# VHH binders against q9gzu0, part 5

Target 1, 229 residues: q9gzu0
Amino acid sequence: MGDPNSRKKQALNRLRAQLRKKKESLADQFDFKMYIAFVFKEKKKKSALFEVSEVIPVMTNNYEENILKGVRDSSYSLESSLELLQKDVVQLHAPRYQSMRRDVIGCTQEMDFILWPRNDIEKIVCLLFSRWKESDEPFRPVQAKFEFHHGDYEKQFLHVLSRKDKTGIVVNNPNQSVFLFIDRQHLQTPKNKATIFKLCSICLYLPQEQLTHWAVGTIEDHLRPYMPE
Below, E stands for the ipSAE of ESMFold2; O stands for the ipSAE of OpenDDE; V2 stands for 0.75 times the mean of E and O plus 0.25 times the DockQ between their complexes.

## First folded at step 1 (VHH)

Design a37 (framework vhh_6qgx_2)
Fold by ESMFold2-Fast, scan of step 1:
Structure a37 (fold): chain B 229 residues (1-229), chain A 125 residues (1-125)
Amino acid sequence: as target 1 above (229 residues)
Amino acid sequence: QVQLVESGGGLVQAGGSLRLSCAASGRTFSSYAMAWFRRAPGKEREFVAAISWSGGSTFYTDSVKGRFTISRDHAKNTVSLQMNSLRPEDTAVYYCAATPYFSGLYYRESDYDYWGQGTRVTVSA
């Protein structure tokens, strides 16, 4: 019989080992250091959210410890977090303790956490929003080039960082969506859950050079209806 | 679906030039983003250059910026890498890669589903 504190320390040590193993596996594919986050889900209403991404480096040395601190402070199942890590959950949660880069999105400060269930897989997505502007915008608009893909008779794929109009989204492969965009008004009115967009919160963690590779594409006149004004 | 075949590798002296070509087959090749990666002896594979499906955007790793130029010819279903001012550290096997599902991260190997066999480039001092 071990005490509860001893068992919790063993579970956290096991989680740390899995985190290291996952980082090593991901690093074998890339010539840079990577970090991961976990997705934790509790019964009914409140969830701590840590998402796993295979390719997104977090530039702070304390990212792993902040994730583990959240797990220690949570009443969530550690076994469930290990299960989600083993399933390679693809989305990245913006860490609570990371400052958003003002030069990227124009977000000035972390204001709130927005938790949102996904329609198709029952996963939870957490988006971290900056202070609201006088116009009540959820984010400062990101001005960036966008990549556009299409085939002769296939649905078009639009890589979008920020937009207002959710009508007429064309997505070739929704599984390539790393992040989702949620409008603040949508959370207060339970309409239009199916119109969640991509969010490039990942851009807040990348060096300028990697950011250039993340958000670049060609904008053509026929894509203008899908772009923010 | 897409089959990729590289050519143009060989031996060249430092300061010299080589042009690599990648020939692709497939009805929807024009909708694919294309990239070049390389693997030096005893090292991991690394990103070199990429070009968007439209040819309107090009991307390079810092060590090759200003020396290498990526281009594509939709009529011939080819992507090319013009390598100028070659250095001994450019010695590697060069791989052509393609993806219809571009995430915006051109250096991300896992985003490329189609790969060529590679062509060897040796740069002598």
Scores: ipSAE 0.000, ipTM 0.107, lowest interface PAE 18.2, mean pLDDT 47

Design a38 (framework vhh_7aqx_2)
Fold by ESMFold2-Fast, scan of step 1:
Structure a38 (fold): chain B 229 residues (1-229), chain A 125 residues (1-125)
Amino acid sequence: as target 1 above (229 residues)
Amino acid sequence: QVQLQESGGGLVQAGGSLRLSCTTSGFTFSDYAFSWFRQAPGEEREFVGAISGSGGSTDYADSVKGRFTISRDNAKNTFYLQMNSLKTEDTAVYYCAAKYGSSWYFLSTADYDYWGQGTQVTVSS
């Protein structure tokens, strides 16, 4: 029982504080750059918008802000979304990541729910955590629009992002629908190959059941052609 | 002390132009995103336009798209609203607002940290 505007203001302030705290917590525990990728698909459209943004330090680009405009135009329950966000945990069960699993805090379906205001819009959120401690080359944001064909959107998605006009490379695990984003410039410089090899990435492609298990070899297998020999 | 101060308001004829300025002090200007809001007598405060912290992205209310332009000048710690093709419906008190940090969050009146006192814009027929 309270004024709806005051309750909404409290919920938004708490959400802002929690997102800031999560970014700061990850930066303190790991020397990571956090990237967040969004894929939006309208239920009746055959196209999607894909955008990647660096979160640590917090950087927004023109495409991300255009996406956020669409979110702002929608009504949603911030209070219930905030409760779900508080339970947000990402676990890596693979042996190489076992020491990290208790310290890695990221977004799950709850974060996607906060950013996804309506059921008529399908949205996929990928969180990328990378280590750039010795890299002098900046990561370039990626934005792509693509069209679905017979529901095989992973195939169409990779086709679009493999084009020369894109600044990044996407690696898709067809068994898990996992997307890994790689800055194309890092692959062209011998020094940056070592940095790419040290990339510790987790991408949550959120059909409902992917959040609790990750295979250590998945990223390594897809990155192997680009790794230092 | 943080301050936002509007200027450039006044009386103008329909079809005319006016430029509002918001000068800021007490914080690092480049770390903030900025917006303009307006409030007509007896109505709620409504969004008019926004510019990101990087200056690379702008957003406008549908009622002002194509007529109003928001811009910022980091060297002067000032941001602007250029208002063209003014209509009598644009008559309102205009407020500038500042928000620290990323546009990552949903932007509403609740997201803004600092507000100006407002400047009156009156459009005569």
Scores: ipSAE 0.000, ipTM 0.113, lowest interface PAE 17.4, mean pLDDT 49

Design a39 (framework vhh_8cml_1; at its last look DockQ between E and O 0.03; V2 from the best seeds 0.00; counts 0 for: pae E 19.3 > 2, placed apart)
Fold by OpenDDE, look of step 2:
Structure a39 (fold): chain B 229 residues (1-229), chain A 124 residues (1-124)
Amino acid sequence: as target 1 above (229 residues)
Amino acid sequence: EVQLVESGGGLVQPGGSLRLSCAASGFTFSNYAMGWFRQAPGQEREFVALISWSGGSTDYSDSAKGRFTISRDNAKNTVYLQMNSLKPEDTGVYFCAARSGLYFTYTPQDYDYWGQGTQVTVSS
């Protein structure tokens, strides 16, 4: 029969297998909203705020013990924790976003954002909100910080700029919570040639244990500092 | 707290070998590329070797090629530098460094975390 530890391991493996068969994860139980704010160095200048059209969760397996603890602590149900043992980290993809500006024609359309060359941005801030699916409750802010400072992505841009063969570029902040997918474009004018880096999409990394950790306040409360006048 | 702790340095004769280790803590080691740099007295810190997060890709300085081997054990959060056929010119402080970027870089300024270094002295 084996020692108690062996039995426990076998039981856990059995549970993992069962959860895998159901092909569900904790993240699948949530609806997500995401906003992207480009914060400028000039304090008087309001941030450029964008709303993500759709948040797409993708799961990874890095936080098994924490997820199991959450189940034991009744933070979430077993039914809601399907495949959690194999999907410990959630990647939240934001492939499309639109401006929140009311005074801009076409503000409801998807748009890219130029990140370089420019030095007026202090940081990129991503705000993530979630709620249980099929709930009438309002979205709540996920208790996680997603920031990417200008200095951190610029140095990566400059490095890539020196290399000829890079078209699709991915850069990340030091704590690897924010990934930026960048398109490098060459612009030809009659007078000069210029290289620009445009933000195409964003991906946030969040431990699944954090999916049930909410801060206080509404979406509006958290967006207020970044809202355009 | 992020820590990189180098070990394995020492005094060796020309032609000798050393194996450096760097133990990492305080960050997700398996998500980072790791590198070794060295600094001789009065000289700038220079690139020696780097290894991708999975260990599937490695690169070396011209001086290190054929003599040095970088490897890593993600289960132990450790990166290694096997140094063979050591020369007096290899003398210096060797630093372990971690890079969070998804690309290789040879520039010290691009690395996010650094160890305190370990002294390697090659002398007759």
Scores: ipSAE 0.005, ipTM 0.255, lowest interface PAE 12.2, mean pLDDT 82
Fold by ESMFold2, look of step 2:
Structure a39 (fold): chain B 229 residues (1-229), chain A 124 residues (1-124)
Amino acid sequence: as target 1 above (229 residues)
Amino acid sequence: EVQLVESGGGLVQPGGSLRLSCAASGFTFSNYAMGWFRQAPGQEREFVALISWSGGSTDYSDSAKGRFTISRDNAKNTVYLQMNSLKPEDTGVYFCAARSGLYFTYTPQDYDYWGQGTQVTVSS
């Protein structure tokens, strides 16, 4: 009867029903900011930090194709992928980003970031912040961790090489919350042919209910560990 | 000049163990994937194990899975093959091979550098 947790759940259920009636997603009601940090293994070297120019939320039927491609390429188990498909999820696309380094400001060009071959990256960390679209409130960090460790995407790149793929590649982290869209390029060297995997864009997948679950702190507080000195 | 030097081969009884080492020089070891291949008399070289340049990923032939472990020490420019539960079918010359860390292949012809090999003989 008047339980505060019950009132929250009832309000969320009513909002979900209203959004389904309007054929909209909850994500359309939010503003987003996203940052991408490439964390290096070397203890002295701070992250390469990038700000996403525009976060594009999509509730899309092609979500299943991206997951199933990972399963067909033997990246993840079918059972885990099917479990994810049963959730209400939001795609947040990050097609363009720019450097956040203090000594490198300006230039809105796409940043071609090589993920392989190299062994100096520990992980990719995505930092997602949101607020209600018509709110004067500051952006708050979404209570979710978006990490993709080097070992996890290198394993998938190695399998792609054995498959002799010719086109764009999508790989995902173990909990299927971060998807990397990869361009496979061939470079000629004086000694041998070389294959490069370049990051084209990132997509975050998360349950819609997490959009209203915020962690404590400001954007500055959460970016500070990744800022260059 | 590039060199790959294998060691640790020898004669061992079935069920025994050997640890092979391959010392590398003349190139930036941490930029290369490494592999072990073997060749029995009258046969072509076959893939045994590979390891990515960082050591984060490995793969094995069907015959090696569960018995052999490939590892590397980038500080010592050395790749290892720990071979357990050896069988007479494992007899052959074992070669260390290096390929640019840009991709892996199971095909011997795609590797850039090769060692001279070390003999492994498993017999009762």
Scores: ipSAE 0.000, ipTM 0.104, lowest interface PAE 19.3, mean pLDDT 73
Fold by ESMFold2-Fast, scan of step 1:
Order: sequence, then structure tokens, then C-alpha cells
Structure a39 (fold): chain B 229 residues (1-229), chain A 124 residues (1-124)
Amino acid sequence: as target 1 above (229 residues)
Amino acid sequence: EVQLVESGGGLVQPGGSLRLSCAASGFTFSNYAMGWFRQAPGQEREFVALISWSGGSTDYSDSAKGRFTISRDNAKNTVYLQMNSLKPEDTGVYFCAARSGLYFTYTPQDYDYWGQGTQVTVSS
């Protein structure tokens, strides 16, 4: 039946797979609905709203500080990019996160940095709604807010985590625990319509602890029509 | 007008307890992260305990862990610091601070509003 070391490695791989399945099973006990809005300072400019068709929770162990430290400690060089469709948007290449996320299922990430023109954006709002699967309970709001104040622009960069075909947004703030993964093409393509953009899927990087401690925040009237029932 | 007013400081013996309160007015308290910072004689201001806007997240300095508890009451616009097992090295002026946004920071310079401070003295 083979080498004892080979059997030990097989047993460890089976145990690791079961532990991952248990983490995935906990996340799979919830239904999620997510909306992401960029709220502009200009009163007549409508928010850019994204409806997420599939939310894939990416669970980590309870070491959220270590994950955020990895983002915080990453070194970046910032440059103006004329390759982006908006003159005031810059993209920064950043190191890969793969070693930090080897314990999460189905998530292979490369970090890109995108700096948004903060002059135009008052805040980014993530609206997350959840309920127990196969329950008669309505969706309950679970909300993380990203607030960008002009005076803190240089301290609050948006770091982008990429999958092979997708790019995420990470707020470079050591005390924020939510990682958002948004298709890069939807962030770079110019849109002049007041339209809900649909993302096929988003990988929501969520520490296990956040399932019990997520904040329920104020919902703006202009976002209310897009919330799940 | 924005105000943060601390109370509950005083003189206490080693091993004793104090409860500090910070009453906030002039801003939407529930939209602010809150913190307690202290300054000992001849030292810089250091963080003691921090709490998010909802109270769902807290953090403590290594010296405060297991002894101090930060809490808040958004209906009363008040943040609290329960200090147990006080030691002489806990002596200092304790400041309440508010930061706009949902989450706290450890850096005093990132806080928008500050109280006048309340003196805590742990007698030897």
C-alpha cells in the first residue's frame, strides 16, 4: 500500500479537505445578496451601482489582523496611467497574495492597486444582505461602509486583488475586514448611463469572525429600490 | 458645537477599579469610532482601548488586555472605559477621542475630536 510517509500525507490532505469543506459548509448555510455603490459628491451625478449575481464567500481563519497586515505592509509604486480610460485613475502593480490565501477554497489572487480620483467620490458603499438557506426568514442587511474623506486620500488607497479573470477592491485600512472582488473591466469601462451593472460573480473575502460581528448601517434612499426583499 | 466630556477619573489604590465615561454632543455619535488614549507624565499620548461605531469591534493595548473593557451606548451618546486591577503604571490623563468613519485607528493624529482629559492616579 505504499510508503508510510505517503499515507501520512494522504491522511493530512484528507483532513485539510474536510476542514475546508466545514468552513465552506458554514458559509453555504447562508444566502447572500450584494450591491456595491460609488457615491459621488456631485448632487446631480447618479451613483454607479453594481448588483452582484453571485456572492462567493471566501473564509479565512480568525487572523484578520495578519491578513490586513499583509495588505498594509505591501510596498507599492504609484504612477499615472494613461492606459486607463479615465485620466485621473491610476493603476499600481502589487505583489501576489497567494501564500496568504492558500487556506481558502477556490481563490487565487494577484494584487493590483487602483487609485480612484477621490475628488469625485464621497464614499464606496457595500450593501450585503444575508439569510439562512432554506428558511422563511427575509434577507437581513449586513453592511460594510467605506468612507473616503478628502484629507485622508493618500492614506486610504484602494488595493485591487485580481483573480485570473477578476479584480477585487481592498481598502488599505488595517481596521477594515471586508475584501471586495469586482471584475476589472467593469471598473475601467466608461459608463454614462444610470444603470445597474450586473457582475457574474464576486469573491467576498470575509473572515469567519465577521459573520457574527458585521455592522448594520444606514441605507440611502436612492439605493433602497435595489435592495432584496 | 462638538464636545467630548470625560468623567470618572480619580485617585485609587493598586488593585482598585474605576469607570470612565465620555459624553459626546454636536455630532452624529453613531457614525464615529471612539477611543480612549492616555498620557503619562513626560510621555507621548498612547492608545488604550478602541471601539467601532456599532460596538461590534474592540481592541486594547497589551497593558490593558484582560483588565480594561471599552463599551458604548449610542442611545446615550456615551463611551465607557471600565478599568479593573489598576496598577501604578496606569497613572495618567485619559482622553476620549472620536474618529469619523466606521472603524478605529491606533494613531492619535487620525482622530477628529478630543476631550479635555480626566486624571487617573493609582497610589503606591
Scores: ipSAE 0.000, ipTM 0.121, lowest interface PAE 17.3, mean pLDDT 56
ESMFold2 (binder alone), look of step 2: mean pLDDT 88; pTM 0.890

Design a40 (framework vhh_6qgx_2)
Fold by ESMFold2-Fast, scan of step 1:
Formats: C-alpha cells, structure tokens, sequence
Structure a40 (fold): chain B 229 residues (1-229), chain A 125 residues (1-125)
C-alpha cells in the first residue's frame, strides 16, 4: 500500500500511457480536418456571416498537457479524466479551431471549426444532411456570427458560395481532407428589408489547407451511400 | 512584424483601480481574439480575461468576475483591462496575447501565438 503522493504519481503515469496510446490510435485519423460553418448571405452587401456549432474542444496538441495540468492543479478529478478516455471521447469529440490564417478559404475573421477524425466523417456528414432534409425549422447554430472584413479573400469565398451547384460541391482527395460544401435546400427569410439568406456549409480541408481539386455533383449523389435508410 | 505592447501597470493600494492597455501592430487586429494573462512571483501564468474579435463575447476567470472588464477599440488597435476592487492576490505581471482559441483547453497560455512583454501590477495592503 502506498501514500497519496505515490498513488497520484502512479495514476498520472498511467494516464500518460493511456493518452499516448490514444494519440497513436488517432494518428491515421488526424491527417484530415473537417470544419462546420453556417453561412448567412446578405444579398445587398454580398457579405457572408459565419455561425458555427460549438463543441467543447479537446485539442490533441495540448490535450495531454491540459488534462495532466488539470489533475495536478485539482481542477479535474482523475475520475473525470479517465471517463473521457474510457468513453472514447477523444475519437468522437471535435476540437474547436477558432482562428484560421488569411490564406485558407478566405477566412480573415474568427471562426469556430469543429474537427473530427476521418473514421466518423461519413456518420457526421450523413447526420447533418439528414437533419437539413427533415427540418422545416431554421438550423440554430450555437456560436456568434462572424463577418468577412477583407475584400480579396471574401470575394473568392463568396464566389464559391454563390455557385449554382452548391447543393453538392465537394473538394476531395481520396486519401486526405476534403472540401465538402453542402447548401441547405430550404432557405427561409424574415419579412424584413435587411434579410439574411442562410446557407449551411461543411468545410473539410486538405492537410496542407489546399483547395485545388474537387468533385462537383449533387449532395444526394455524394452522400446517398451514407444516408440512413 | 507582430508587436503587442502593454501599458498602465503600477503600484496601487488594495481596493483601488488600474486600467491596462495593449497596443497591437503588424497584423489585422480586428480579425483576432485578444486575451489577458498574468503571472505572480513563483507561480505559473494564468488566464484572466478574453474578448472575441467582434467584442460580442467576453470570458473571465472566476477570481476576477465582477471586478475586471475587458474591452477592445478597433480604431486604436487596442485591448484594455479595467481592474476594480484590486486585491493583494492580483499582484502579477500582466500579459496581452493574440490568436486565441476560446474553450476549456484554449483558455491556457499554450494556445496563444503572440505575446507582449508584460506590465507589472503591485497591489499593497
């Protein structure tokens, strides 16, 4: 039988071993990133407002340090930290990425992005597509709206958003992250002159954050194999 | 060149007030979230407050809620921290930071890429 300090040190060492094992099991899955952005288009301004769903973030880069620090500082219980690992939360939960570099997809504002491992992508995309098809209610994002304030990058991104085939724009590399742009077919607008058209989009980036190749088709064609039937 | 310059630190009696400012240059200030962190002698750097790029949301550590207010001024490229009802425990070097990722894991200093050199605040009893 040990003392409390020896037990805590042993528990932290076991937690580190578990985190290393989880990182190793997720290594092949972190070659891709997926971002969920909800775009509101203002017709007169031709500006896009981004709203994103909020998921409590756990970042792989600092995830281990944050968990271990929380345990050391007693901000987290060992039980809570172990619960996160036991539920495979690291494999299912998306870390939040808020600020994107100006050279990536025209983003010059703070945007919240949800990052998921590749092996869950079909399920997540399928669920989002099914939700958009089933719901007559506006999709309610959790995060605040962000406006594009840079002309050059804004115009490039708005051009992509304004394409007539935006119900099925997919930018893909079969072995890497994909740019998948899904437009919600049913758009509702208030009876106001300052009307915002809501576009829901999912952005999947190449690991190098390049948007050079894509497949164009209907979203139904691309997601049909993954739709709940 | 990215630069963050803090100012407004000094010596104040317990119960007093100070206003810290951070002047930003070398990047598109209006596109970045801003935060304040502090480091007391012999302690780790800790989160104090953050404000989103739009100023629409603010976040505070529990020990300063109701006493400190973070704000930003896009015209001046500054972020400010109004500190009221100061306590001896608030004695620290205060740092301005940019490029934040707000969340439980992102309220730690390791998630910020740009930092100022800090300004010292001393609260006497």
Amino acid sequence: as target 1 above (229 residues)
Amino acid sequence: QVQLVESGGGLVQAGGSLRLSCAASGFTFSSYAMAWFRRAPGKEREFVAAITWSGGSTFYTDSVKGRFTISRDHAKNTVSLQMNSLRPEDTAVYYCAADSRIGWGYLTESEYDYWGQGTRVTVSA
Scores: ipSAE 0.000, ipTM 0.109, lowest interface PAE 17.1, mean pLDDT 49

Design a41 (framework vhh_7aqx_2)
Fold by ESMFold2-Fast, scan of step 1:
Structure a41 (fold): chain B 229 residues (1-229), chain A 125 residues (1-125)
Amino acid sequence: as target 1 above (229 residues)
Amino acid sequence: QVQLQESGGGLVQAGGSLRLSCTTSGLTFSSYAFSWFRQAPGEEREFVGAISWSGGSTDYADSVKGRFTISRDNAKNTFYLQMNSLKTEDTAVYYCAAGPYGLFSYDTSSQFDYWGQGTQVTVSS
């Protein structure tokens, strides 16, 4: 009663429709994909070599059943509280992490993926930028730390540096640093915050060798309307 | 060095079909997402379609949905754009692009690391 490839395509098309509808309701706050994959390095293997070429887009056949279940059930949630935020710690609930690895035979031991529902992604974005806005410490990371319930993985953090003169935000990827200097006033709107978050997220998915040149060019293009003259 | 080379462009009548190919070299093909863009005279470069690194996800501009299909062949380091039911509005130079590993947006030309030189598609009435 059906081709397996046709069934996979139908499941993917249903996921796309759900994500598009939910993204439209989120557009007033953040102009980005509703679900994001975060990349973690295996804790027992500390190496500067980290390949993101195997990053799977949220809407691939790989992970699609786990994404659909997580979306419907909100079971892959990030829980946070004021006390955890004060400690720069956010708890992750990823009970399906092991099944994702079983379904994706090509996943490397040097990186792992966790998928969060819409509400949790919004909390992460707010946490990262709230910490940056409250920081009085120049050229030091304002960071969120993630407590991971499954596996034994070294975390790759999106580091935000702030400057006392309010003219800068710095994205520091563990594989390579990229420095963005913009006026804080341009970050006050949800649209501007979404643009900065998208660029920070993109930096996590670029190969180490290409990050600086590609990111600088792309960041300048995306941020041009928001940069001071 | 990384290179992308388009082929398959030409002149066709409205309602006809064409298949464009983009052959790549100097990159790990299976690790890249690929997109097609087009540019009509006097217009900016616009997104046409994209395929993920795994081939499990495709995306298209609303103007081409249902008519165009993107696909990839990892063994040949080549990806394709099958264009059916062509309209005069599809007349443009078509460019292939290799993109950053699962970006949230495939429709912004500045987000792509590598580009082909372009191939002309002309649809006559």
Scores: ipSAE 0.000, ipTM 0.112, lowest interface PAE 18.0, mean pLDDT 49

Design a42 (framework vhh_8cml_1)
Fold by ESMFold2-Fast, scan of step 1:
Structure a42 (fold): chain B 229 residues (1-229), chain A 126 residues (1-126)
Amino acid sequence: as target 1 above (229 residues)
Amino acid sequence: EVQLVESGGGLVQPGGSLRLSCAASGFTFSSYAMGWFRQAPGQEREFVALISSSGGSTDYSDSAKGRFTISRDNAKNTVYLQMNSLKPEDTGVYFCAAHLGYSDFYWTSPYEYDYWGQGTQVTVSS
């Protein structure tokens, strides 16, 4: 009934090809948004999300090596990234933004990204959003913000993952979707439009597991070693 | 109330051209990636082409690359497939499909699509 490994390899190769084409496009910055969250070992430290300005594909052809061990080809570092945690934070106001979606179905996607974890970080969570809707409708300038307290990330993300169908599609009812809505002034297209992004993938990394790199993949397969029994 | 209606199929000689159209209604067309699939007699439904919700990205099956062009007009809620240099192997029923989430990596799988048309027949023979 089809080879899952073969399908994932095809999907990853197609994303790499699309990302290469988009890097030369004026529209590429509006197709993807990625956020990184750090959960610190020190329980009194607050955790926060911050935006990653670009998505960097890995350069090797070995799917397993890219996802589990990776290749260090990026100048990106956790130390530099933690300094950016004071930058804009995105928060979702559930009643307002739930009514702005219609017939929402989750998406699944894969890409490779390289990041080195720090010793004081207990967990790293990666959230990947893809373009869901471009709207030229006039709408109120609104902010969406994601805030979490230390110890809540794992429980919240496992709750979201439990909603996934066997086909790999995440079907959302009005109270269970995760969206990124950005103030119109911050995310304007050349056509004076607003862009709405939808959460497509969640990945969890534990530094002690000898994973020094991130690979954003399908929810079930990528998080399998870290999911509760 | 959601509908996808294909048109433009027909009988052509090898080397000929056809332009397929798919008119969408009942959903926010500009939020969906649009794909074309085909099904040959006695075969499974296979991927042909994809265009992102904004039109900024396209993807093609190996058999379609260099011969087919997918495009869309969000103002008219329509997606198109321009087929050139048609071969007998291109014979089949061509389906229009809508997929939420332009960056979903399983868009080559028909099971990942939310809405489907009824199809239009393309026959390439002498």
Scores: ipSAE 0.000, ipTM 0.114, lowest interface PAE 18.0, mean pLDDT 52

Design a43 (framework vhh_6qgx_2)
Fold by ESMFold2-Fast, scan of step 1:
Structure a43 (fold): chain B 229 residues (1-229), chain A 126 residues (1-126)
Amino acid sequence: as target 1 above (229 residues)
Amino acid sequence: QVQLVESGGGLVQAGGSLRLSCAASGFTFSDYAMAWFRRAPGKEREFVAAISGSGGSTFYTDSVKGRFTISRDHAKNTVSLQMNSLRPEDTAVYYCAAVQGYFGSTLYTPDEFDYWGQGTRVTVSA
């Protein structure tokens, strides 16, 4: 498909206005920002990748249901979502995803150092919804938009992603944020489920002072159905 | 052409010792970090020990720390695993593996390694 229908577009335009007006106050909420972006299929048939349409804040409880309701729920609040994120910090250690690095960035010596961090400081950098193909909602799957507090970590992350032009990963935001675009077709085959998990999961070390514990926990819980036992 | 050939496996009683060796050929030995992995019947390969290309850094899984020692001999192009105080749970096929260049202490997964030996069996009786 393409962009959302007229009713969904109107709802997304309202949310866009909210995000712009509240952007200044967001800088004072967190050391690390995480949002979910709506993703739509590319209109051109040259690529099976999705395009980002809008950025929506994540909620700690029922984030899947709340994002799906965001287009319909006129009472949806950005401030409320961010208060829940701040309140509900999860102190889980990042799982060890080093086995994924070759599927994501290849076997080059230049990239190996970035993805060989200490286990206790690893982070997952992508969120996926488990029910992409079963959803009756009018809009497409959503993915996280990240804003990094430290520019050096963003540069390393973007460098890693830029080498994966043929794996369905596209980096299209130069300003302290990234998007991961994943071919929805890959989620429909059993073999590709493990590959998609690897493509969406990158081990990235961040300063421990960053507020990232909730994001790690949420990503782990969401991706659990795709993880090997 | 790269080859890794393991030797030194066998049957040993609990509390005994074995020394495994891996002979490497077809590459510049000092440019590769070397590791030992093991696989028990019905399980996936698990990390045991690793040594950097220079030999300056060594890494061990918790269950073998203090019992096993990894070393390398650049003159002979070999990496060795000295296994002391062996336990029945150490029973497995042991594999030698090589990966080019630097790796950190958290690199523990089989898919990170470029070359593998065919394995040597170690059986520890109670």
Scores: ipSAE 0.000, ipTM 0.096, lowest interface PAE 19.3, mean pLDDT 48

